# VHH binders against FAS-associated factor 2 (Faf2): the designs that were tried, part 7

Target 1, 346 residues: FAS-associated factor 2 (Faf2), of Rattus norvegicus (Rat) (q5bk32)
Amino acid sequence: MLPFRFTYYTILDIFRFALRFIRPDPRSRVTDPVGDIVSFMHSFEEKYGRAHPVFYQGTYSQALSDAKRELRFLLVYLHGDDHQDSDEFCRNALCAPEVISLINSRMLFWACSTNKPEGYRVSQALRENTYPFLAMIMLKDRRMTVVGRLEGLIQPDDLINQLTFIMDANQTYLVSERLEREERNQTQVLRQQQDEAYLASLRADQEKERKKREERERKRRKEEEVQQQKLAEERRRQNLQEEKERKLECLPPEPSPDDPDSVKIIFKLPNDSRVERRFHFSQSLTVIHDFLFSLKESPEKFQIEANFPRRVLPCVPSEEWPNPPTLQEAGLSHTEVLFVQDLTDE

## First folded at step 19 (VHH)

Design j1 (from k3 with A33Y)
Fold by ESMFold2, last read:
Structure j1 (fold): chain B 346 residues (1-346), chain A 123 residues (1-123)
Amino acid sequence: as target 1 above (346 residues)
Amino acid sequence: QWQLVESGGGLVQAGGSLRLSCTASGFTFDDYYMGWYRQTAGNEREWVAFITDSGSTTYADSVKGRFTISRDNAKNTVYLQMNSLKPEDTAVYYCAADYEQYTDLGEYLMDYWGQGTPVTVSS
């Protein structure tokens, strides 16, 4: 049984409240923040002339960042276009030559109309109570901080005095922040230098270990190669010994001295020893080579020479002598002296 | 040379959870404030969470109760635990660091930024 008009207004109030969330203030959408600053500058010059403090040409965020980076004071002016005192403040205070000189020499100056999206955003952050509005901002105790607020109409002499007081009271904090920044930078540079020196030392140690490892590997390979060569030499010598034994077993018997075809040969070996053996005139010269090869004192590689006439006897098949001749065909006498020449070093 | 490297992003279903990590180098991590930010297509970068060198935390209204920022100074790492994820949380997430802060000025500016890690929350 509620009155219709009461419930109707209540429903309308709920709808109007909900509509605020659907249709936000057009100023809340910042689409051209630098344009808002430039627009204010042009409007200011049209109304008040070209003699004014230098405006920071950038966003509020950029001005804050530059003030922090440069450790400078930032003066923020919010212009109330509709406020009755705005024209007098701009003409008589901001444009006063002494105020222009102070602002230009000692601070960054950012200004915007609160009717523009960028100015409105700053108004929501700084929450001014009336116009004209000035805020002085600086880095204090690691925090960008409003250190002074000036609200309401103010004469140029009083503006200078109040801005100067705020800056002088806070200058020591800027010096402290500057010193802390240098200390942090020196610490970071030292740490980086120590890390660089460590990495260089580590790389030098790694290279030393790599060279040492390569040297050990080369020595090990060299030792393995020498051992393999030694084993190959022993295998070769064993094979040679077995071959000498086989040739000894295959030698034809020494003929009797009474055999009319018997040849007695005296061999002079490279070690100056003498060896005698009888052969048959019908035998191939290869029998002479096989006999000498079977002797333990004979060289691995040798040739057999006669001196009268001087000649090398073809006792082993070669390209020149594919089939070695018989002792008879070689012209040996019934008694002969032959010389064994060592060819192993050739 | 300072560096911030994010990891842990990816695709998750609505209502799910994801933990982002950011590892820092080139500065004294213990002394720096850290934060997480996000950016959706066509929009400005939005502050999400902030943690001081002493461990005090602050969150954007849109993520309070769902996201938790934390830091491990021994590992030079800041984390963002994201729970009860919604499709509107889909964004590229950035970690950031600064020695100074802009508290009470309506700004969440940071000097050092990571490359970003994409997070997609499916409906």
Scores: ipSAE 0.443, ipTM 0.785, lowest interface PAE 1.9, mean pLDDT 85
Fold by ESMFold2, look of step 19:
Structure j1 (fold): chain B 346 residues (1-346), chain A 123 residues (1-123)
Amino acid sequence: as target 1 above (346 residues)
Amino acid sequence: QWQLVESGGGLVQAGGSLRLSCTASGFTFDDYYMGWYRQTAGNEREWVAFITDSGSTTYADSVKGRFTISRDNAKNTVYLQMNSLKPEDTAVYYCAADYEQYTDLGEYLMDYWGQGTPVTVSS
């Protein structure tokens, strides 16, 4: 299988070689920007000592953001590792005590080697022509702007003079921006207070409307309930009337007065009126209830009482009397007076 | 208190279009620069498009000619019209705002950020 293995490695090698020509500069692929800054700081201290300006501990993006937010100057140093003047500049200018004091007191200082991806990215943005390279960046007219560039070897006294000149020429922009930010902040606070008051009043109005809506719905439900009660009572009255007509139609015929088993009953109704009807002794007491129920003037609920002895006649099936007796079994006379007691309000 | 609220994200086929919206409150929208960013899982947010208070626009090279940013100051809203979508456009898209800019320095940093709206482009 030697040809396959040989071919694979050869093809892979050719592909890797060709890919090298289309790949971007390795420095353009930023993978660890904080590491690039820390690496530069360590390299700087190894070469030039620990007496140096305080390095900003973070990415270029973070340094720009902090300079903007704090309204400070940002000094950017791009280190050319291979440039012949880099060592002299770092040793004699950046590490000079007066330069250290100026940088530490008046600006943020970000530095990186252009051999590292983060430094190379910044190099492509700032487009330095030679080393050593310094750029002063600040917020000017709503834009983070390079306001000074220093390229080439410079002595510490000249560096101090140039940095001071750049800062003095541009300080009024920072003062103006600081005042404008304070004004905008005060306006934002006022708007927030007005918005909070508006939302509070809106919530109060919404609660008021919710309570009104609940009250209207309660009222509507009560009105609907009353209407349903009215309809139910009308239906009940109609049903009762229909039942009375049914009972009237189903009553057995009244016996002849000549029938020896005929019972004449005089009913005394609650309105003190009298109603007479003959029944047969063999008939169940239910016929008495059905007759009285069929009368238009009868109470909706009633019971029937006899007087000698005084008793309630079981004319409707109950637990005590599941089968009401006949008139004869109840002991009624050939002529009987019964009393109808109204129960509709009890 | 500022707020940025994105909407309009979703699932779309490659070659399709989608329009994102972002409504702002709590600052003077008319005076602010607006932008769109996107982020895939495990990667840092990348800038997509930027629009100034005057309406000037700038785009990342990867979206030039396909995306259009616009704003409607009357509605406090910024839009991103995304055409000819590719699977590599799949990301969570964030709306952002700032009063200042970094355009000359190759940075598009922002003070205010939305919560993001997911966009998925199927291959």
Scores: ipSAE 0.417, ipTM 0.765, lowest interface PAE 1.9, mean pLDDT 85
Fold by ESMFold2, fold request of step 20:
Structure j1 (fold): chain B 346 residues (1-346), chain A 123 residues (1-123)
Amino acid sequence: as target 1 above (346 residues)
Amino acid sequence: QWQLVESGGGLVQAGGSLRLSCTASGFTFDDYYMGWYRQTAGNEREWVAFITDSGSTTYADSVKGRFTISRDNAKNTVYLQMNSLKPEDTAVYYCAADYEQYTDLGEYLMDYWGQGTPVTVSS
């Protein structure tokens, strides 16, 4: 489960493939550089035998790229097919067992004939003076650099000594490059980790601020709801007060005690108090309700009961009693006791 | 994470000009060598221009005198100014970077690549 590391290796493989197709020559030529190397390898084996250094199987550009990436020495051999010393060198120096062992263990080895287009291209870049020709190439000071050139016939012991001398003189540059690459990679990994941590911290700060805004909004909504409830209750109380005052103003006057059609009614309120008032037999029972409603001490909702018979008097228009009767029609006597029942919670 | 992002491509008439930009991130831009490459469909990618960390430049023969590579280290950006464009300049242009170079050996190989920006030059 390491997708970043897998992605890195996949990207590197793609770039390595892409680099194999870059050619700096501005002219289009029909060339087969891998074919040039393979044909040289076959010719070499036919002429000198199968005991030889391991050839790099790829183009010069690919060999350079691999030597750079692996921090290895690259030995380049340019074969002069027509030079009188080429056969002796290949047969008795390159194919010597100790030379084969040195080359196979310490370096990459790329070889081509200068008769082939790929070998000729490398010859133009390296500008050899004579054959046999060897060049040692390595990464030095951030540049792929020729650090040794060997030209002319060389005996196997001298070849080993000169290759070893070149490598020993330049080995510290490869160690330095390896350490610098490790440092750059560690710095890049740390910077990536710091960037990820910074983005996570930034998102955490943004999430914390979002949570604070949501909490403030919830508190504000609760406060607004409570305030709205308080305002609604105050408006209801004010409206009730106004209704009581209107009903008081609309009450008919109390009849004289001497009026033969007057009815004296004693109201027993829920707070155990009593109120007396005279009414006229011809008045609607709504007058009784309006009188009681106008009193400050009356409940918000109430009903009026008589005792014999025990009954609720229809003092307010309803679906059952759309037209409340008069006091006479309700059967009230000249003196009555009525009970006011609190209905506020029903 | 390292990243190379090209911009500025598009359609232009022959004889016209276009400026490509490549913005880099995730590495110390000042220290890297930069280059421009191009690729036509079905063909291999070809080198166009190269610029060192110190500002030294080299160009492919096909673009010498017409293209200019430059860098702005303060903006982590490399540019390719393309003048006197020809239909054969039609390609996808890629930005590339490497900490090391091969130029002493006549090679312009790169390890890190952008996604590319298409350029079309009409006749």
Scores: ipSAE 0.512, ipTM 0.820, lowest interface PAE 1.5, mean pLDDT 85
Fold by OpenDDE, last read:
Structure j1 (fold): chain B 346 residues (1-346), chain A 123 residues (1-123)
Amino acid sequence: as target 1 above (346 residues)
Amino acid sequence: QWQLVESGGGLVQAGGSLRLSCTASGFTFDDYYMGWYRQTAGNEREWVAFITDSGSTTYADSVKGRFTISRDNAKNTVYLQMNSLKPEDTAVYYCAADYEQYTDLGEYLMDYWGQGTPVTVSS
C-alpha cells in the first residue's frame, strides 16, 4: 500500500485562510478560466522550458468532462508559486522525459497555478495541504473521484511508480465502466429503434385509416351525386310532362273540316309516325308548335320544317322573331305536310 | 436526440409556491439521476436538488424543507415543488440529467441540460 502522505496545512495556508475573513480574495472570482490556464502554461514554459507534459487546453471543468466522456485518467497539478519545492519538482520530476512519456500516454494532464483564479478555485475543491500537489481523477462506480493524491516533493522514479500504481490499481474499474457504458449505449440504441419502429407502425396505421375514410367518403359522395342526378332527372321529366299537359289544355279547339279557313296539317315525326290535326289560318305558328310539344311521342326539343320551299318555320319566339307569324303569314296552304326534326341531341 | 424541457417558471410573490416540471426524451430516463440547478445573473450555477434513479433525494441547505424534488418515470418527468419562496430564490432554474452520481469535485458534470425556466420571486 503506497503511503499517501497527507501533508499538514502550511503556515501560509493558515494566513491565507485568516485573510479570507478580512478581505475577499481577488482570486475568488474566476472571470477568464481559459486565460488563467494559458497564462500559467506560458509562465511555466518560460521558467522550465517547453519539454513538459501536454497541458490540457481548457478549463478544469472541461478536463473533467473529457476524462469522464473518454473514460481516461485525469492528472491534476496545482502549482504553488511561492512554495520552495515547486521549482525543483517541475525541473526534475514533471519535466523528466520518462514522466512526460508516462503522462502523455496514459492520462490527461491539467495544470494551473493556485495564484490564478481558476487554479485557486480548483484548490478550494481539492483542498491540497502542500505543494507540489497532484491528484489523479477518474470515473469509478458511476462517480468522478480522486483515486490518488500526491503531495510534496517527489523524485521522478518515485513519481512514475506512484502514478503507475494508482492507474494499475484502478484499471479494472475503468474497464468495468467501459463495459457498462457500452451496454447502456446498446440498450439505448435498441430502445430508440423500437420507438422508431413503433412510431412508424402507428403512422402506417393512421395512414391506412385515413385512406379508408377517404375512400368511404368518396363512395358516399358518388352515391349522393347519383341520387341527386336521378332526382333531378325525375323532376325534369315531371316538369316536362306538366308543361305538355298545360299546352294541351291551352290549345284552341280543332276547326271543323267544313271550315274554309282551316288548314289540315300532317306532321311527320322523327319516329316515322304521323299525326294529323286542323288549325285555323289566323292562328300563330306557336299553336302548331304547342300542339306538337303536347304530344307524348314528340321530342323535347324540335323544329318544324316545310319542304316546299324547304324552310324551318319560326314557331318559337326568338330574339330575331319575338312574335311568330300566323299560319297564313307563313304561307301555308290548306293542306300541308310538315316535318318534325329532333334537336334533343343538339 | 436527447431533450430536457423545463416548464412552470414565472412570477410569484414571496411566500408563494411554484411547481417546475422537466420532461425528458431521447435517453433512458429511468436509469438517470435527475437534478435541478439554478443560476442568477453573473453567478455560477448552483445545485438545488437531486433525485437518484432509485428515488433518493438530496437538497441544498438553502432549500431544504421548502423544496421537494420528485420524479415520474412513466412520464419521463422530474418535478420541483417550491414552497415558501423567497426573493433569494429568484433565478433561472435548469433541469439536468446524469448517469453518474453527484461529485464533490467542485464541478457539475451532467450529461444533459435543459434550456432553463426563469423564476422570479417578488418581495
Scores: ipSAE 0.428, ipTM 0.783, lowest interface PAE 1.4, mean pLDDT 88

Design j1 (from k3 with A33Y)
Fold by OpenDDE, last read:
Structure j1 (fold): chain B 346 residues (1-346), chain A 123 residues (1-123)
Amino acid sequence: as target 1 above (346 residues)
Amino acid sequence: QWQLVESGGGLVQAGGSLRLSCTASGFTFDDYYMGWYRQTAGNEREWVAFITDSGSTTYADSVKGRFTISRDNAKNTVYLQMNSLKPEDTAVYYCAADYEQYTDLGEYLMDYWGQGTPVTVSS
């Protein structure tokens, strides 16, 4: 009977292969894998009841992923709707209380009909020969792989024995994978900590350098400001001195004491010193201002005041007096005492 | 933290070539399996190419003979050389990494994913 079955399946496969070229198998396009799984579950419950192993609620890929992540066995069941042994298997073996208990306690269970696109896709990958088809999948040596295949009608006790055997034979590999994963995780955590520490150190160093640079720049700016101020002050002093010298050089010669048109002026300076000089009545008040300005002891800014009558002499050009009056026009007598008021602080 | 950064995507004419790069950080690159996936709008992500830690390569039938996956462990980089590009190759391409691989299961799932790089092949 074995050769006939082999020949039949081979012919069927060839025929199926040939038909694939003529009519694309409608199952070849998976459009709603979740819908396929849900549909199968409903159909299963309608036919065989609700007492069954817990169906994985997701796609084949999700089941594989979770099995890998959780380091669990994944039992994959492919249901052949048209196969004569499928109903008997589901009723007598898969839904047996002891089988349900075993599957639910020790493995994930994913199932789909091969008439559904999702189930068909999985069947193309696992390449079942007959139904019912069961494959045990686990992570072994860093590979998700099939570690056991059960094909054909099987009794409940035999199913339990075979599943248990497969799991027991592979239990050591799961333990090893768990240890390796733990070690890897620990190593990763340590590396991450080291990297974080390094980055933190680098940031700290960068911040320190930034602060140092800022401090240096601040110090440099302050020094530059001080130097600029000093230079400006020196320039101001020099300019003032030059201006005093210029004024002195431009002063008219002092009139003779015998000159009837001369005025003797005694200047009382803010420091209580007195300076005396003669001027011509015809000279502008600017000349007396220039004279005082040219004195080293004179304030930088000053006004000249007469006491009788008390008045400030308009010695500097102003809007009111664009041309300062002459000494004569200002009403000065032949001998005058003028008071110099310091305005430098005003 | 692990990171995968794709680069090299862009616009290319049909029949042209493009080279994608993916740089990995935050894990021991040498020990990981690397893969390229692509996704078009409204469709599921499709596996394109896979390379093991030992350098063994696997390709989807749709790209076999046209695409070449390679890796440079010194640079923590995986490459996808795409030749003879077709409009059908237009997609967002994703780099992926995993410490574990799937053998003869019809699935090539990965734990770590990049952000993707768009590839557009014009007619």
Scores: ipSAE 0.601, ipTM 0.849, lowest interface PAE 0.6, mean pLDDT 89
Fold by OpenDDE, look of step 19:
Structure j1 (fold): chain B 346 residues (1-346), chain A 123 residues (1-123)
Amino acid sequence: as target 1 above (346 residues)
Amino acid sequence: QWQLVESGGGLVQAGGSLRLSCTASGFTFDDYYMGWYRQTAGNEREWVAFITDSGSTTYADSVKGRFTISRDNAKNTVYLQMNSLKPEDTAVYYCAADYEQYTDLGEYLMDYWGQGTPVTVSS
C-alpha cells in the first residue's frame, strides 16, 4: 500500500506543480488572512451552528506564535469545502460536545477553509492528502513540529482518543520545554541582577572617588586662601614699616631747646604713653603727623587733637586743607600737649 | 531588556560588498539562533540567512554563495557579509533572534527583532 500512495502523491504533486505554472491559483495570493479566517468562521457557524470549538482569532502564523509562546498544543483544521466527508465530520465529530470540551480545554484551535487564501497557504505547508484534515502542532526540540496528523472521516470517540493519545505521547516534551524555558528565564534574571549590581557598585565607587576628589580640592583651596592671606598681611606690615622708616628719615632735625622758634610738643598716645619732641613753628602740621606715624607705638591711623581749644589738627592734606597749616598757623604755643586718637578701627 | 542593534547598512554599488552587524543584549546570545531578514517597500519580510547556536548556517537561495552569516559569541554579535551585491538586494535588513529553530514557519515567530538597517545597492 505504501508504494501506491507514494506514487499517487508524487504524481499529484507533479500535476499540481505543473498546474501552478499554467494558472496561478488565485488562492495563492493571501491579501487578508484575518478576513479569511473570519469568513470561514461565519460560514462554519451558518452551516453547522455556533456550538463548535473556539476558533483561534488570528492568522495561522499568529496561532503558531501563541502556541509556541504558551507552550500549548495547536490543533489545525483544514476544511475541504468540496469534500464529501467535511460536512459529516463537522456536524458529528468536530461539534460534538465532548470534542469541543477536549479541544477548548487542552489546545488552541485554528481552522480555515482551503478555498480561502490563508487556508490554502497552510494546506500547502501541511500537505494534506484528504479531508477532513487535522494536524497537531507543538514546540518540540526547539521546533514547532507537527506531532500528529488525522486525515479522513473520523468518529467523535475516535477523534477524542487519537487527540488524547497524541497529547499524552508528547506531554513530556511540553513539560521539558517549560522547564527549559523557566531555567532560561531564571538565568536571565540572575544575569540581569548581576549586571545591575555591578553597575551599582561601579557607580558607588565613582561617586566615592568624586567626593574624595572634591574634598581634597576644597582642602587645597582653603589652604591656599590662608596662605594668601598670610602673605598679604606680611606685605602690608612690611610696607607699613617701610613707610614709617621713610617718614623718619625725612623728618627735619629737632630744634634746640634754646631755639625761640621751637615748640615743645608732648604727645599723649592712646596707650597712655607720652612722647615729646620739638618742632619749629614754621613747620607744617604734616611734620608732627609724620613724626607720630614713624613711631612704633603709634596707631596706623590717627588724628591729633588739641585741648585748648578742643580741635582736631589738620595734619593730613584734605579737601579743606590741601596744604596743612604750620604749627604757628594752627595756633600752637611754645609748649603744647596734643592727644593722639586712634582711628584704626574706624 | 533585550535589544538587537543593527549596523553597517548604507549605499553600495552593484558588485560591491557590505558587512552588517547586529549586536545583541539582554539575553543569552550564545543559546539563540540568529537570523537576517530583509524587507522591501510593500513586500513582506523575507528570510535571508540563519545561523544556529552551534554555528550551522542556512541561506536563502537568492543569496546563497554571495552572503555569509557568522557570529561572535564573545561580542554577542551576528554578522552578514554581503558580497556581489545586486540592486535586488536593496532592502531594510533586520536582525532577529530566536531560541527555537524555525525553518518553515514565518518570521513572525522570532523572539527578538532589531530595528533594521537600510541597504541600498545602486546600479
Scores: ipSAE 0.239, ipTM 0.686, lowest interface PAE 2.1, mean pLDDT 87
Fold by OpenDDE, last read:
Structure j1 (fold): chain B 346 residues (1-346), chain A 123 residues (1-123)
Amino acid sequence: as target 1 above (346 residues)
Amino acid sequence: QWQLVESGGGLVQAGGSLRLSCTASGFTFDDYYMGWYRQTAGNEREWVAFITDSGSTTYADSVKGRFTISRDNAKNTVYLQMNSLKPEDTAVYYCAADYEQYTDLGEYLMDYWGQGTPVTVSS
C-alpha cells in the first residue's frame, strides 16, 4: 500500500505543479492569513476536540517574530487534510496529554492546513515531503532556522523523545543567543549615551561660541559709540571756535579812550578774570555779546548782567526784543562793570 | 534611536534606471543585514533584495538581474540600483534592517523599517 500512496501523492504533486502553469492555485494568494489560522483551529477542534496544544494566535510571520523575540522554540505543524496519517497523528500523538504538556511548556506552536492559503504559503517555504509535518524553528547563530524536521506518522512517545532531543541539542545555542542579545543591548545603550553626550557637548560649544560673538559685537558697538561721541564733540568744539573767530573778525573797531561817545566796560567773567573793552553808545548790545562770545575764556552760553540796577541785559534777539537796544538805550554809563553768567549747564 | 532614511525615489520612464539609498543610524550598521522591500497600494509588502553583513546578496525573482543591492559600511548606507525598470516596479520602496536572518523559512522579517520612498515607472 505504501508504493501506491507514494505514487499517488507524487503524481498529484506533479499535477499540481503543472496546473500552476495553467491556472494559478487559488491558495497562492493569501488574503486573510489570520482567518486561515482561525479557520483551521476551528476545524481542528471540531474534528479532534479541544484538548490540543495551544495554537499560536497569529500568522506564520508573527509566530516567527515572537519566537525570535522571545528566544523560544517554534514548532510548526502543517496539516495535510487529505493525507491518510493526519487524523491518526492528530488524535493519538498531537493531542496526547504528555505531548500537549511538552509543547505548551517549552515552545510556541503554530499550525495550519496546507489547504488554507497561509498554510499553503508556509508549505511552499518549508517544502514538506509528507504528512504529518513538523518543523522546529529557533534562533541559532543569528539565524532563524529549522533545527529539526519530523515528517510522517509518529507515535506520542517518539514524538516527545524527538522534540526533546532537538531542544536539548540546541539549548546551548539558545543560551548563547540570549547572552549575545544582552551584550548587544548593553552596547547599544552605551553608544546611545555616548551619542547623546557628544551632541550635548556640541550644543554647549555652539552656545559658547554664540555668546562670544555676542560679546564681541557688544564691545564693538560700545567702542563705536564712544568714537562717535568723541568725533561729535570735536566737531562741536571746532565749530564753536570758528564761530568765535568769525565774531571777532566782525567786531567793530575799538573806540579811542578820548572818544566821548565811548563806554568803557569791564567784564567780569565766571572764572573771575576781567576783560576790558570800549564800545560806542550807539552800538547794539549784540556787539558786547559778540565780543564776549569771541573770547576763549567765555562760556558757550552766557548772559550779561548789570548790577546798578541789577538786570540782565537783552543782548540777544528775543521775541520781546527782536532788535537789542543800544548801549545807550540800555542805560549804560561811561564806565560799566558787567557780569557774565555762565548758562552752559542750564 | 535607530533610523533608516530612504532617498532616491521618483519618476522614471520604463527601461530607465534609478538608484535608491538608505542611510542608517542608531545601530551598528556593519553587523546588520539590510533589505529592500516594496509595497503597492492595497497589497502586502514584498521583499525585493537582501544583503548580509558579509555582503552576500539575494534577490526576488521579479527583480533578479535588474536590481543590485549594495552597501557602504563607511557611510552606513545601503543602495538599490534599479535598472530596466518596468511599470510593475512602481511602488513605495522601504529600507529595512535586521540583526538576525531568516534562513529558508520563506519569510524575511526585519526589525527596523524606513519611511519609504516612492518609485513611479511610467509606460
Scores: ipSAE 0.603, ipTM 0.850, lowest interface PAE 0.6, mean pLDDT 90
Fold by OpenDDE, fold request of step 20:
Structure j1 (fold): chain B 346 residues (1-346), chain A 123 residues (1-123)
Amino acid sequence: as target 1 above (346 residues)
Amino acid sequence: QWQLVESGGGLVQAGGSLRLSCTASGFTFDDYYMGWYRQTAGNEREWVAFITDSGSTTYADSVKGRFTISRDNAKNTVYLQMNSLKPEDTAVYYCAADYEQYTDLGEYLMDYWGQGTPVTVSS
């Protein structure tokens, strides 16, 4: 009997296909699947009352999805509005209290008229031969599939028996699917944890490396700064020394103690040391400044002060005095004590 | 976390060809069924092609003979070779994955979805 059914369905499909080319079935486009379902529910209640199995409130696709997710049986009812047995079935079987109880307790229930686009679409998929049409759908071996079909008028007791039989026959598969899903979930959670741990470790390592690099760089910069400062200081010292040497080389020779035109100057340095040198009265005060500057013990910046009278000697050329006075002009005597004041910190 | 990343979309002339790729991560790719869907503005997502874990393929009538779905498990990638493209094929194409399949139910629903790649076929 299998080949006949196959041939029949094939021929029917060909015919349906051919008809689709001639006149598009207005039901071929589903524009409002939810509206179709709601409309059917209202029509159903108007005709048969409110005592019925709980209709799934959603599209066929949503019902399938929820059935899969929840690992529940989905009973699909396709209503043939024009079929003679539809009213009797709905009134006597589908709305029987025991049937309602069974369906509500053990399965999801989705129903639609085949005259509605949504119902028609489902009809094209499930390919019912007659009405009433019921299909039981469940997840089996990783496949959402029809596990039972009931076609034609059926009495309440028989309906209960058939539905129960289908469910019982497939209960082991449902249990298996639940176990598999649980295992899969556990594995996934474990993997996720491992991945997170790995990423955390990686981040920690990266941060450690970054900190090390930063520390190294900071240390390097500090070292460079210190070196630069040292070099600068050395250069400054060298320059100062060179300048002192130059001044020393340019100093006039020291006059003889017997030179009547000589001045003996005792310089008191800031470090309490004393230095004595003779100069000529005709020499500029710049010479005594240069002499002091050339001394290793002398400050970098200094002024020369005389105590009698107390005055700062103008030993350095200025805009006001481009030519410093001579020792004679400055009023120095044959023997003078001059005080060197350190101005380096000023 | 699982991820599907589509690539290969773009502008193509009518009659031209494109190859879409979808790379999967975060799950055992070899065990999953993979599919391609497309969606145009204002319309629902339409199923295009499906490939099982064993490599069995199924196509929508609208693309049959023109599109080829394939998978490379070593690369965790599913492909959609699109030939003889038509302006009607213009859509955002989505890669999808599921551990379970829908058999003879008229629906091909998937649990995991990519972000999509746009395909525009010019006249």
Scores: ipSAE 0.596, ipTM 0.843, lowest interface PAE 0.6, mean pLDDT 90

